# VHH binders against q9c0y8: the designs that were tried, part 10

Target 1, 316 residues: q9c0y8
Amino acid sequence: MSASHPGILHEYTERLVAFELVGKSNVTLTSNVTRSLLLFVGGLGDGLLTVPYVQELVNPLDEIGWSIVQVQTQSSYIGWGTGSLKRDDEDLHKAVDYFLHIGGADFSTRKIVLMGHSTGSQNVLYYLTQSILPNYLIAGIAQAPVSDREAAYQFNGKEKTKELVDWVKAEYLDKGLGNDVLPRSKVENFFGEVPTSANRCIDLTDVRGNDDFFSSDLSADDFAKTFGNLKEISGSTAHSQLILLMSERDEFVSPSTDKAQLLNRFRESIRPTTSNSSLSGIIPGATHNVGPKSSPEALKWLINQLITALRSFIDQ
Below, E stands for the ipSAE of ESMFold2; O stands for the ipSAE of OpenDDE; V2 stands for 0.75 times the mean of E and O plus 0.25 times the DockQ between their complexes.

## First folded at step 1 (VHH)

Design e06 (framework vhh_5j56_2)
Fold by ESMFold2-Fast, scan of step 1:
Structure e06 (fold): chain B 316 residues (1-316), chain A 129 residues (1-129)
Amino acid sequence: as target 1 above (316 residues)
Amino acid sequence: QVQLVESGGGLVQPGGSLRLSCVASGFTFEDYSDYAIGWFRQAPGKEREGLSSISGSEGGSTSYSDSVKGRFTISRDNAKNTVYLQMNSLKPEDTAVYYCAADYSLYEWPTDSSRYDYWGQGTQVTVSS
């Protein structure tokens, strides 16, 4: 299933690249024509071209004057196991800074939206709520936001996950060994062959770990610490909008979880309230990655929802 | 080097059964269990279709496309580095080249063929009278 994709490979910082897919117009972010950007970051294990719907977004976005760029970070492919949301945030800010300074762009003319898939949703929420760096995003879009901790409960069992957390804390964190890679034999059922540091393991699997934004057992006060602190856009009086798009048939979310209720809990915690996009919702019939096993209407719904959102950022 | 080899294909009449095997080499026993293994097929003029997947996690998940759910069963034998696809109630529309593929898929459903790192050469299944 090999394919060739027309585009521009951008070197946004030393050793890291971002790939801009070129649509039918052949207009790119390097032109002197003002063009807005959907910057896309994947989940655990993802890199360039690994999320199936991204290629389907190219021409619909192109038609409304938006480019889509897939960003490679240090966490791409298997790099996430020794990474952090903080390190990802630093990479994403370098990408945003790069795209604000190429072609005919400056912040006043180029609108940038960050879209995350899966754990990329944690990257979006971190960027918009936890990051200490200036915010130039007009919006963030979280597609298939899921709890890594609850996924670990689902695939490995809750008790075994808690035993792992306790062991990592006692044998690594309490001893100042948070950056050490855990023995594969202890974590292979959770992370396979991916080298995983003690800190990264805890970030993903501990209650209220640094990645633990979307778990269904978190309180309203927990959600207020993230969703309640959406950043003002630097150089503007406006705040970034947040759009949350959950997959109806998400295989990483327990069947016992009421997704509509959980989405509503996330949304009711959003502050300022003007950042709570009415375009948030559940993608009908969608699997986690809106892949081939989704209902046929799922991809069309996602495309239409994104086009509606992106048009609203230009028309206003 | 990781290599996947499919076997068990052939000609079968409608309503018949076949068992496909996918043998992995270049892995240790432990390495093999780290990978999600998927079965895919491609008929002439059609896109590659994901059929079934099985994860390596202890809480293990299997998935099936709607077209094969109830007819096909995926299973694995980690000691033999082998994944099986038991195909029952075969139909003419099941005629395709069948591929097995391996990927790091601890958190994500391995339905997108572009996600898979390693592919077998394929085995032809023909369902006709």
Scores: ipSAE 0.000, ipTM 0.111, lowest interface PAE 19.6, mean pLDDT 86

## First folded at step 2 (VHH)

Design a09F (framework vhh_7d4b_2; at its last look DockQ between E and O 0.20; V2 from the best seeds 0.00; counts 0 for: pae O 8.2 > 2, grease 28.5 > 24.2, SAP .849 > .668, placed apart)
Fold by ESMFold2, look of step 6:
Structure a09F (fold): chain B 316 residues (1-316), chain A 120 residues (1-120)
Amino acid sequence: as target 1 above (316 residues)
Amino acid sequence: QVQLVESGGGVVQPGRSLRLSCAASGSTFSIYAMGWYRQAPGKQRELVASITSSGGYTNYADSVKGRFTISRDNSKNTMYLQMNSLKPEDTAVYYCATKPYFWSGEYEYWGQGTQVTVSS
């Protein structure tokens, strides 16, 4: 349905935008240098206003002095097929730098939390543990940290996914053609009409591909290299907090997967241990994007967790 | 959003054929993979056949392989199910729906359904 959403469209770097949604207070990041923000990045196929719960966060966050900002990256919508976590990370760093300084703000007065949905969760973990750029986030929140590889197994079959990977390696990667877009006739059962490079296909669907942070068959050593490597906040001895929020009824997770056990394995790997937030959990009754098919208590639970977290970051 | 309308259902004798159509309006039909589903009285809805957005890949439930054929014409925003050699077990309400990919987080859109009854 069409609707109007009050807000400010920021061009945070040339040709990339972020949309600051405005709540009932009418206070914005440009009007108040002490106002903090939740920067939100969606998953594959997402863009502005595609994740349904974001609009419901506007006024609850506004009531505690936080803005919510939806970021568009080069990977938004269908751009993800020729992108990478590294490219996304570079875009997100530019957005963080922009929002740290608009209206005359700086990090001493404005705090930024990065929240990711679905593959946006890989963006959060990458930013906090693997980025070569300085960290200015006080926390990351990963909602629905789901394995793309295991989702491909579920939707297309494990054997067919492995056949795709083997074919792409032999015909593209081994020949130095990793940046080539794969022919649609060979891959549309996986990617539809989204132009997808050989490298991107491998990132998403191969064991230990560059996006493969959340698969249930990864070892404790694999998780230690990612979850175990949270960075200090630049110019500080403090580390970012990490909050992990799985959806109880996530349709992209196999019914045979023990979500509580998997979540515990992620959390046990977090280092430093002080970054392992007690606010992590499983959103009761939630579908993947906490959408309309979720129980009504799912959204309330999510809002309560977010408000609790964001308040704690302001109180020192 | 996408609006889907099924047609072509009816009552037929065993061994005969029907052709179902699914007309789409609203958003662009050609970007969606599609499926035909059916629900018999007192049973859960099941996938009967699916087709990718270009029509290049199809899949069928074992119970209908060799008898049913799914197809689409993106220039007409229409999907079809040709049902041959119908059996009483094929009696159900048939629905067309969009089918998400493993990476897609978008809504599944459904038609209202069309009744197919196979009896003497």
Scores: ipSAE 0.445, ipTM 0.782, lowest interface PAE 1.4, mean pLDDT 91
Fold by OpenDDE, look of step 2:
Structure a09F (fold): chain B 316 residues (1-316), chain A 120 residues (1-120)
Amino acid sequence: as target 1 above (316 residues)
Amino acid sequence: QVQLVESGGGVVQPGRSLRLSCAASGSTFSIYAMGWYRQAPGKQRELVASITSSGGYTNYADSVKGRFTISRDNSKNTMYLQMNSLKPEDTAVYYCATKPYFWSGEYEYWGQGTQVTVSS
């Protein structure tokens, strides 16, 4: 299972790194100013090469002049337990800025697409909706956008989740202790051994919590605040594209949920409408992370969809 | 890699008790939870009970609540299922499994299973 992967480790901050995977061409962001990049951020628990399909994207992207970079944020691995979308967003901004300039490139030569997996999808949507975007950030891709809250309902029970939320609010948030880490004995059913702050617990499990973007019980008004609020590109009236790629067999989505309908609800909420990419869709036969239990066609579909998207962006 | 071995199954009359054991060996460092599953003839495998690595939290299927108790002895690397007030519908092959992370979709490292038969 152990393998080596060629690449370049980048220090995009004093303490945080990102790994540029190098393809067969050996062209890198440093060696080519015209090289564009797919900046990839994982979900809860993810770090470098923890999402199976990432390594499979390297050569296909390389062939079309794109590098894939895996960014490590403070939330990587178990860091998410004490993190926030805001903190993640700050890290991602630093990463984007770093990779824009490395090798002597600038916005006239290099384009960046932000791709998130799982909770990384919240990061993508958050990034696209919180501030005016630079002209080099041309799209966001949310792969396997799922509701952490509804996942908690599925795996832990709705009532138990509500009890947790109420308890955390009463015992921590109401007392100004949102940054305190919750006792493992009280929350390990939800968060395992990951030290989890009161605030982060609420972000992930409360109705309309800070991370509650993709829940099926949200209203059109709720979606309007997120999907409906994509920010403009600086110096332009244009907007970045948002591509949503759901997994057909996502184990974190309730079997009772119509994924196609849910996806349509997301898409219909996207504003401006021009940001609603026709490339959004459901990855056929894919588990959450398009992992080994996915159908053979799932990975191929994802790769093809990404290639199509990335080519289209360069032509714009 | 984790190895799991179930024991304690057998044939009992309704209302009686059995205690299942699951001995775990190998690398057990990254186990989030352990659980008991069962599969009755012609039915799908279903979760019966689960317990977190520390033993601090337990969960039960509705059908066994109040009758079954899951527990762990970490010093012995063994998980238990105390089954009281057994019913014919509890007849199944019982499996133990591990869940490495809370965000894991499925349990892993399944044992071979032990047969439990409840019959008058």
Scores: ipSAE 0.019, ipTM 0.332, lowest interface PAE 5.9, mean pLDDT 91
ESMFold2, look of step 2: ipSAE 0.386; ipTM 0.756
ESMFold2 (binder alone), look of step 2: mean pLDDT 81; pTM 0.822
ESMFold2 (binder alone), look of step 6: mean pLDDT 81; pTM 0.830
OpenDDE, look of step 6: ipSAE 0.013; ipTM 0.231

Design a09v (framework vhh_vobarilizumab_d1; at its last look DockQ between E and O 0.06; V2 from the best seeds 0.00; counts 0 for: pae E 14.1 > 2, grease 29 > 24.2, SAP .758 > .668, placed apart)
Fold by OpenDDE, look of step 2:
Structure a09v (fold): chain B 316 residues (1-316), chain A 119 residues (1-119)
Amino acid sequence: as target 1 above (316 residues)
Amino acid sequence: EVQLVESGGGLVQPGGSLRLSCAASGFTFSSYAMAWYRQAPGKGRELVAGITSGGYTSYADSVKGRFTISRDNAKNTLYLQMNSLRPEDTAVYYCATKPYLWSGEYEYWGQGTLVTVSS
C-alpha cells in the first residue's frame, strides 16, 4: 500500500512544484520565518519520494528546526532526457529564491542547504561552482555522487559507449542537431523509453562531458575545474561547504574502484580548502539510494551525519 | 517477447554444489544486465547476484564467496554456480533482466527453479 505524507505543495514557478514534507511539529516554512530548509533534488528518473530515505529525514530534521523539500525540476522523472545541468540549475535557482522568501522570510532569517542524490550531485556541484552564492545558501550535500559515464561503461560496456558517443557526434552534433531526440531503436539499451537528446547523451556518456564530474579516470586538472572552483558567498570571504557522501555498496560504481581513495581525490581537490567538510564520508553498508537492500545501519548513519552537518551550519 | 527460463534446480545436501541456468530470448542478451533472485518459503524475494552487460558482478552478503554469477553471450545464457550450499539457501531462484542503466528494478521474471538444500 502506498503511504500518505503530510506536507505543502508549493508552486515555485508557473509550472513547477516542490513538496515540503511536514514533520510532527507541524512547523512549516510559511509559519516560521526562521525555519531552515534542506532542498532535495533527485537523480535521473527521480521525482517526488522516489528516493527511499527522503521520508525518513522529515522528523529528524524537524526536531532540529529544518524542513525538507523535494523539488521537481523540468528534469524530474523522464524529463532528464532532454535536460541539462544548466537548465536544472536555472530551475533550482528559482526554487531557492522562492523558498527563501515564503512566509516573509529573507536571507537574514532562513538558511538553505542543497542536497542531491546521484545525478543530483552534479546539480549540487554545478550550483556551487557556476556563480557567486548568496549568503543563505550555506552548503551543498552530494549523496552518492557517481560517474554516469563510468556507470555506462559498467552497464553497457566501454566500447559500446564510445561507439554511441562517436555516432551521436557524427550524426547529430556535427550537423547542429544536438537538440534532436535520438531514435529509441538505436539507444534503447542506454536510455530505455526516455526520450533523450543528442546533447544529453553526450553530457552523460562522453569523456569530460558536461556531467562528467565524478569519473575515476579524470585528472587532477579536471577536478580542479569543478571541485576546485567553488564560488564565494556574496559579501563575504566565506564559502559554502561541500559534503560528499558516497554509498559503500554503490552498484553504479565499479567493483574495481576504491571508493575511499576516490572520495579522497575529490576532497583533496576542493577549493577553497575551508569548503572541504570533515563530514564527508562513506555511508556504511549503503546501496546507491540507501534503499531497503542496504544494511540497517546505513540509514541511521546518513541521518546522523545530516543532523550533525545541519546543526553545525546554524551554529556558524 | 522477452523470455527467461530457469533450470538446474534440485535437491542437494548441505555443502554441496549446484549450477543454475537461465535461457534468455526475445532481446539482445549481451546488451542487458542480468540478475538472480530467490524467494524462500514465507519470505520476500531478494536479490542474490547481478551481472552487467560489461561483466561486473555483485552479490548479496549472504552468498559472497560461495556463489558466482556468469554469462555466456554466445548462448544467451545466464549461470549461477552455487557452492557450499546451506539449508538457508533453499528457495525458488528466478532470473531477471534490466533493459537499460537508468531503469529502476530488474524485470522480466522467469518461472523460477526450486533449490532445496537438505540432509
Scores: ipSAE 0.070, ipTM 0.506, lowest interface PAE 2.6, mean pLDDT 92
Fold by ESMFold2, look of step 2:
Structure a09v (fold): chain B 316 residues (1-316), chain A 119 residues (1-119)
Amino acid sequence: as target 1 above (316 residues)
Amino acid sequence: EVQLVESGGGLVQPGGSLRLSCAASGFTFSSYAMAWYRQAPGKGRELVAGITSGGYTSYADSVKGRFTISRDNAKNTLYLQMNSLRPEDTAVYYCATKPYLWSGEYEYWGQGTLVTVSS
């Protein structure tokens, strides 16, 4: 891939940027206040241009009058280890507010969709359901909404993960040290080199931790607290749409997990029921990030689903 | 395409030493964590030693004080210095690397090099 990508770098709040990739039309969000955008947030470790399919979306979206913008948050790259969904959500609300009003736009003339990859899917669901700020997004798209806890079970063992959680609670949380960074020797096999706070470790790896939205062993009551709580769009009686796109060959999901059944359980929990998009599905042949090891058809399928969804929002 | 090629295995007497090498290509070597794993006959693969991109090292308890992992970023080469070898160190040794996102899952592996410790 090229080392140079045409676009506009926006400082959407002090010290945080979002990169608007510009397509063949050369139309920008500043030059056209009615142009809508897909605001993209990556997963743990991601930042600008790290998710492999993002630049493949630029021209297909441009052809239907949509821009794609990659957002950097305080959690981008290694910052996530001492952050939280709440901190991410605060950053994302600032980005949404910036793009809603740049050049004189507002949500009645410009539509914003938040798309997340991997743990960015938790950001999407949190924004739409648990945020204490007004919800301005018309839709959220979660690509590869996977359980961090069940991934930890798969790669490090369920009992080892539970032992870590118990130890962190006893040695840190119970002592008021939730913000302290854990010793690398205790968490290297879970989080690598990333400095990780006790609170962050629990958020990701404890049963019903703050990031634990997608685990297959959660109950309908658990899903009701998240999927069941989508908010109205500010200044409207409409609620955000939620689209869930699982990867068929996701290496972070146990082979024993029935992805279709799990997806149906997520969707059955969505409230209001009118927010449950029929465009949710499983990307055929896709790995976690729809990267080069995916079937050749996976990226094309993803693009077609996104185009179908985004066209439908223009027609609203 | 990522390639990892191990060398330096062989037959050695108990108490002896070997140095394993892993030649890496197809990725920015200096940016990735590297590890050595081993697999004894009839057993699963186990982590022997790891080294992060920043140079932090870790060792299995069974090899601590006897083995030293190191890397030469200029030569794109990972090393394992194995001293005071014991018969239980007999295994196929594998070089591995992972992307910097999640721990515990090494994505790329070499074909392995056999180390036999026998009198």
Scores: ipSAE 0.000, ipTM 0.149, lowest interface PAE 14.1, mean pLDDT 87
ESMFold2 (binder alone), look of step 2: mean pLDDT 85; pTM 0.858

## First folded at step 4 (VHH; framework vhh_7xy4_2)

Design c13 (at its last look DockQ between E and O 0.53; V2 from the best seeds 0.00; counts 0 for: pae E 8.7 > 2)
Fold by ESMFold2, look of step 4:
Structure c13 (fold): chain B 316 residues (1-316), chain A 120 residues (1-120)
Amino acid sequence: as target 1 above (316 residues)
Amino acid sequence: QLQLVESGGGLVQPGGSLRLSCAASGFTFSSYEMAWVRQPHGKGLEYIATISSGGGSTYYSDSVKGRFTISRDNAKNTLYLQMNSLKPEDTAMYYCARYVTWSGGRTDYKGQGTQVTVSS
């Protein structure tokens, strides 16, 4: 592995950056107005170069004329603890607008796919179904769309999680203190050392909290409000495609959860049905972030699915 | 309070063995992945081993693979590291750590560590 990665650091809005990794061709989004991009957002705790498979995508994508760009949001690293999906969505729209236009491009010539890992998957689904801002993405890819609430149940217990939620509502939300950071002693078993607001705690751990898109105990009506509401691409009658990629050995998913069945429930809820990509699936042998504990075939499988998808978006 | 207390370090000859222990309290030990991390003097932290919450899966860095064994006893709330075929390069402060699942898999270091010194 390399300690240096050639690329371009873009300031896409004041104080926020995105890193365009440059592949062997040396072609960039600035140098080629028809070059398309995979915009990548990580999960809780992630930032530039923290998700291990991203650097492995650079040259495979470059070979088919795609750049990969890692976006920093206000929620990157420990910033997520006082953030929200709405704040993330606003940051991501600014990044999309920036990359759509650099080099003199526009939305009719440059294609953009948003890919999210872990809670970045909530960012993807929110962008495509909940955001009030214009949509210029041709597709979203959600890798490891995992329920934070059910992970909390798995590691801390359902009753302990409910007790935390009730306490936060009574002591903070009901008193108008939703933006206040919670005492570390109350939340360290849930969120470690990350400063976490009352609102953020509720978003992640309450039933139907604002981040609660992927829990297995949600109803078909719940999924209809999210998966069932894919947006049209602005200036078009087409809708974005949605690809869902679960990790087979995801350590944040309870052993009792049937991943194939859950994936099918998500996919069956996608509307319009033409947005339901056949490239969705379960990455064989993969851990949550497809890291070094994964089987060797996991990364190869992921690259193949991504290349197949990205080629198809150019050939459309 | 959440506490992790490491013990079992000491001075050992090259080729020798040591067994480290980590006593855990203040949290549900059996629900968390655990790790051993070491810091040689004047150097950065080195991740060396992890073990799943039930003990069924382990992972080792290349520097210790085949020589060190991580294990746990959930009934005793204790994490172990068996270190065999010790080398001078293994000299370091050793820490046990809890893997915090919602912080992007970040390890949570609460102990003071235990010193291992491998020298003739």
Scores: ipSAE 0.012, ipTM 0.420, lowest interface PAE 8.7, mean pLDDT 89
Fold by OpenDDE, look of step 4:
Structure c13 (fold): chain B 316 residues (1-316), chain A 120 residues (1-120)
Amino acid sequence: as target 1 above (316 residues)
Amino acid sequence: QLQLVESGGGLVQPGGSLRLSCAASGFTFSSYEMAWVRQPHGKGLEYIATISSGGGSTYYSDSVKGRFTISRDNAKNTLYLQMNSLKPEDTAMYYCARYVTWSGGRTDYKGQGTQVTVSS
């Protein structure tokens, strides 16, 4: 059922908002205390408060001096269909900049962590590696980093996915029509009701497409190009930490995939090695979004892992 | 074209039973988790039951657990919801939904719905 959530709605840039959820202490509402912020970005289809466990993080984080902020980007809800990781990254950088500076100089030293769910994980990784903009994150957390391409293979079939890719390349990209929205009748089985551009389709479903970070069939060299290129924190020689949290029962990962092995492949590729957090792991009993079909302990595990991580970042 | 067509709704007395059906077409039904969702008048959408692609796993909301049973026949591309011990609070528009989004836990397509009214 619908529920009310106390918080502060921030306009972090023109026409885009972020919702800072308020914990039980009400410190965010009652004082101008410098708090570190966990900026949260969802996956495809997500917007404000669409990921179930986000609300459950509010109070635990509040207790340790962190606030969680749900960031709405242009890709939120159905916007992803015509978006890109690059565009998302621009939005996220605007958000980070805003939250670094709100409250004036008193907030200039706050720590910011970006947490992404699902395709939000690509955003996190992109921010920390491929972005040409400055990195101001102390850490990134990728929760449920899954391959959209392999998800398509699983639900739509590998062959059909390839056919789609080939068709889109031939009929749109090769003709300079990458920004055109694909006919629903052709792609609704893949993307549902979401208007999806040719470019976005390719980003999500093509081998080594722009979003192809987490596919199990990628090579070590592929992972080195992404995980292996974490950027320095702006103004520092230090690098951000990267935490990867996979869901044990992620329905978007093939049952034949060894998640532990896959996670290790990701971790082993992280450079510098100091950015490879020991806190990476598999959320036990968790579905993709750690939702109600997860084991009862899954959410607790996630919360504890996050608390551990966030505490460790305060002193860095 | 993807289609989900619900049927079986109607007016029943409290304690009564209904069986909803959903005919699916236009996609590989057996590859997708399916869900029943309902929306009471003036209220938000509620997920009440989900079933895995193969039918081996089911989930129920607390509100319907023990009373409702979700099932599927992949050979017939049909989803079912057996509703027993119906209560007035079960009154809602019921939708069959494909329970697959790349963010998980949501539907990317639902039918037009079938109205279920429980009233004495």
Scores: ipSAE 0.016, ipTM 0.314, lowest interface PAE 8.0, mean pLDDT 92
ESMFold2 (binder alone), look of step 4: mean pLDDT 85; pTM 0.856

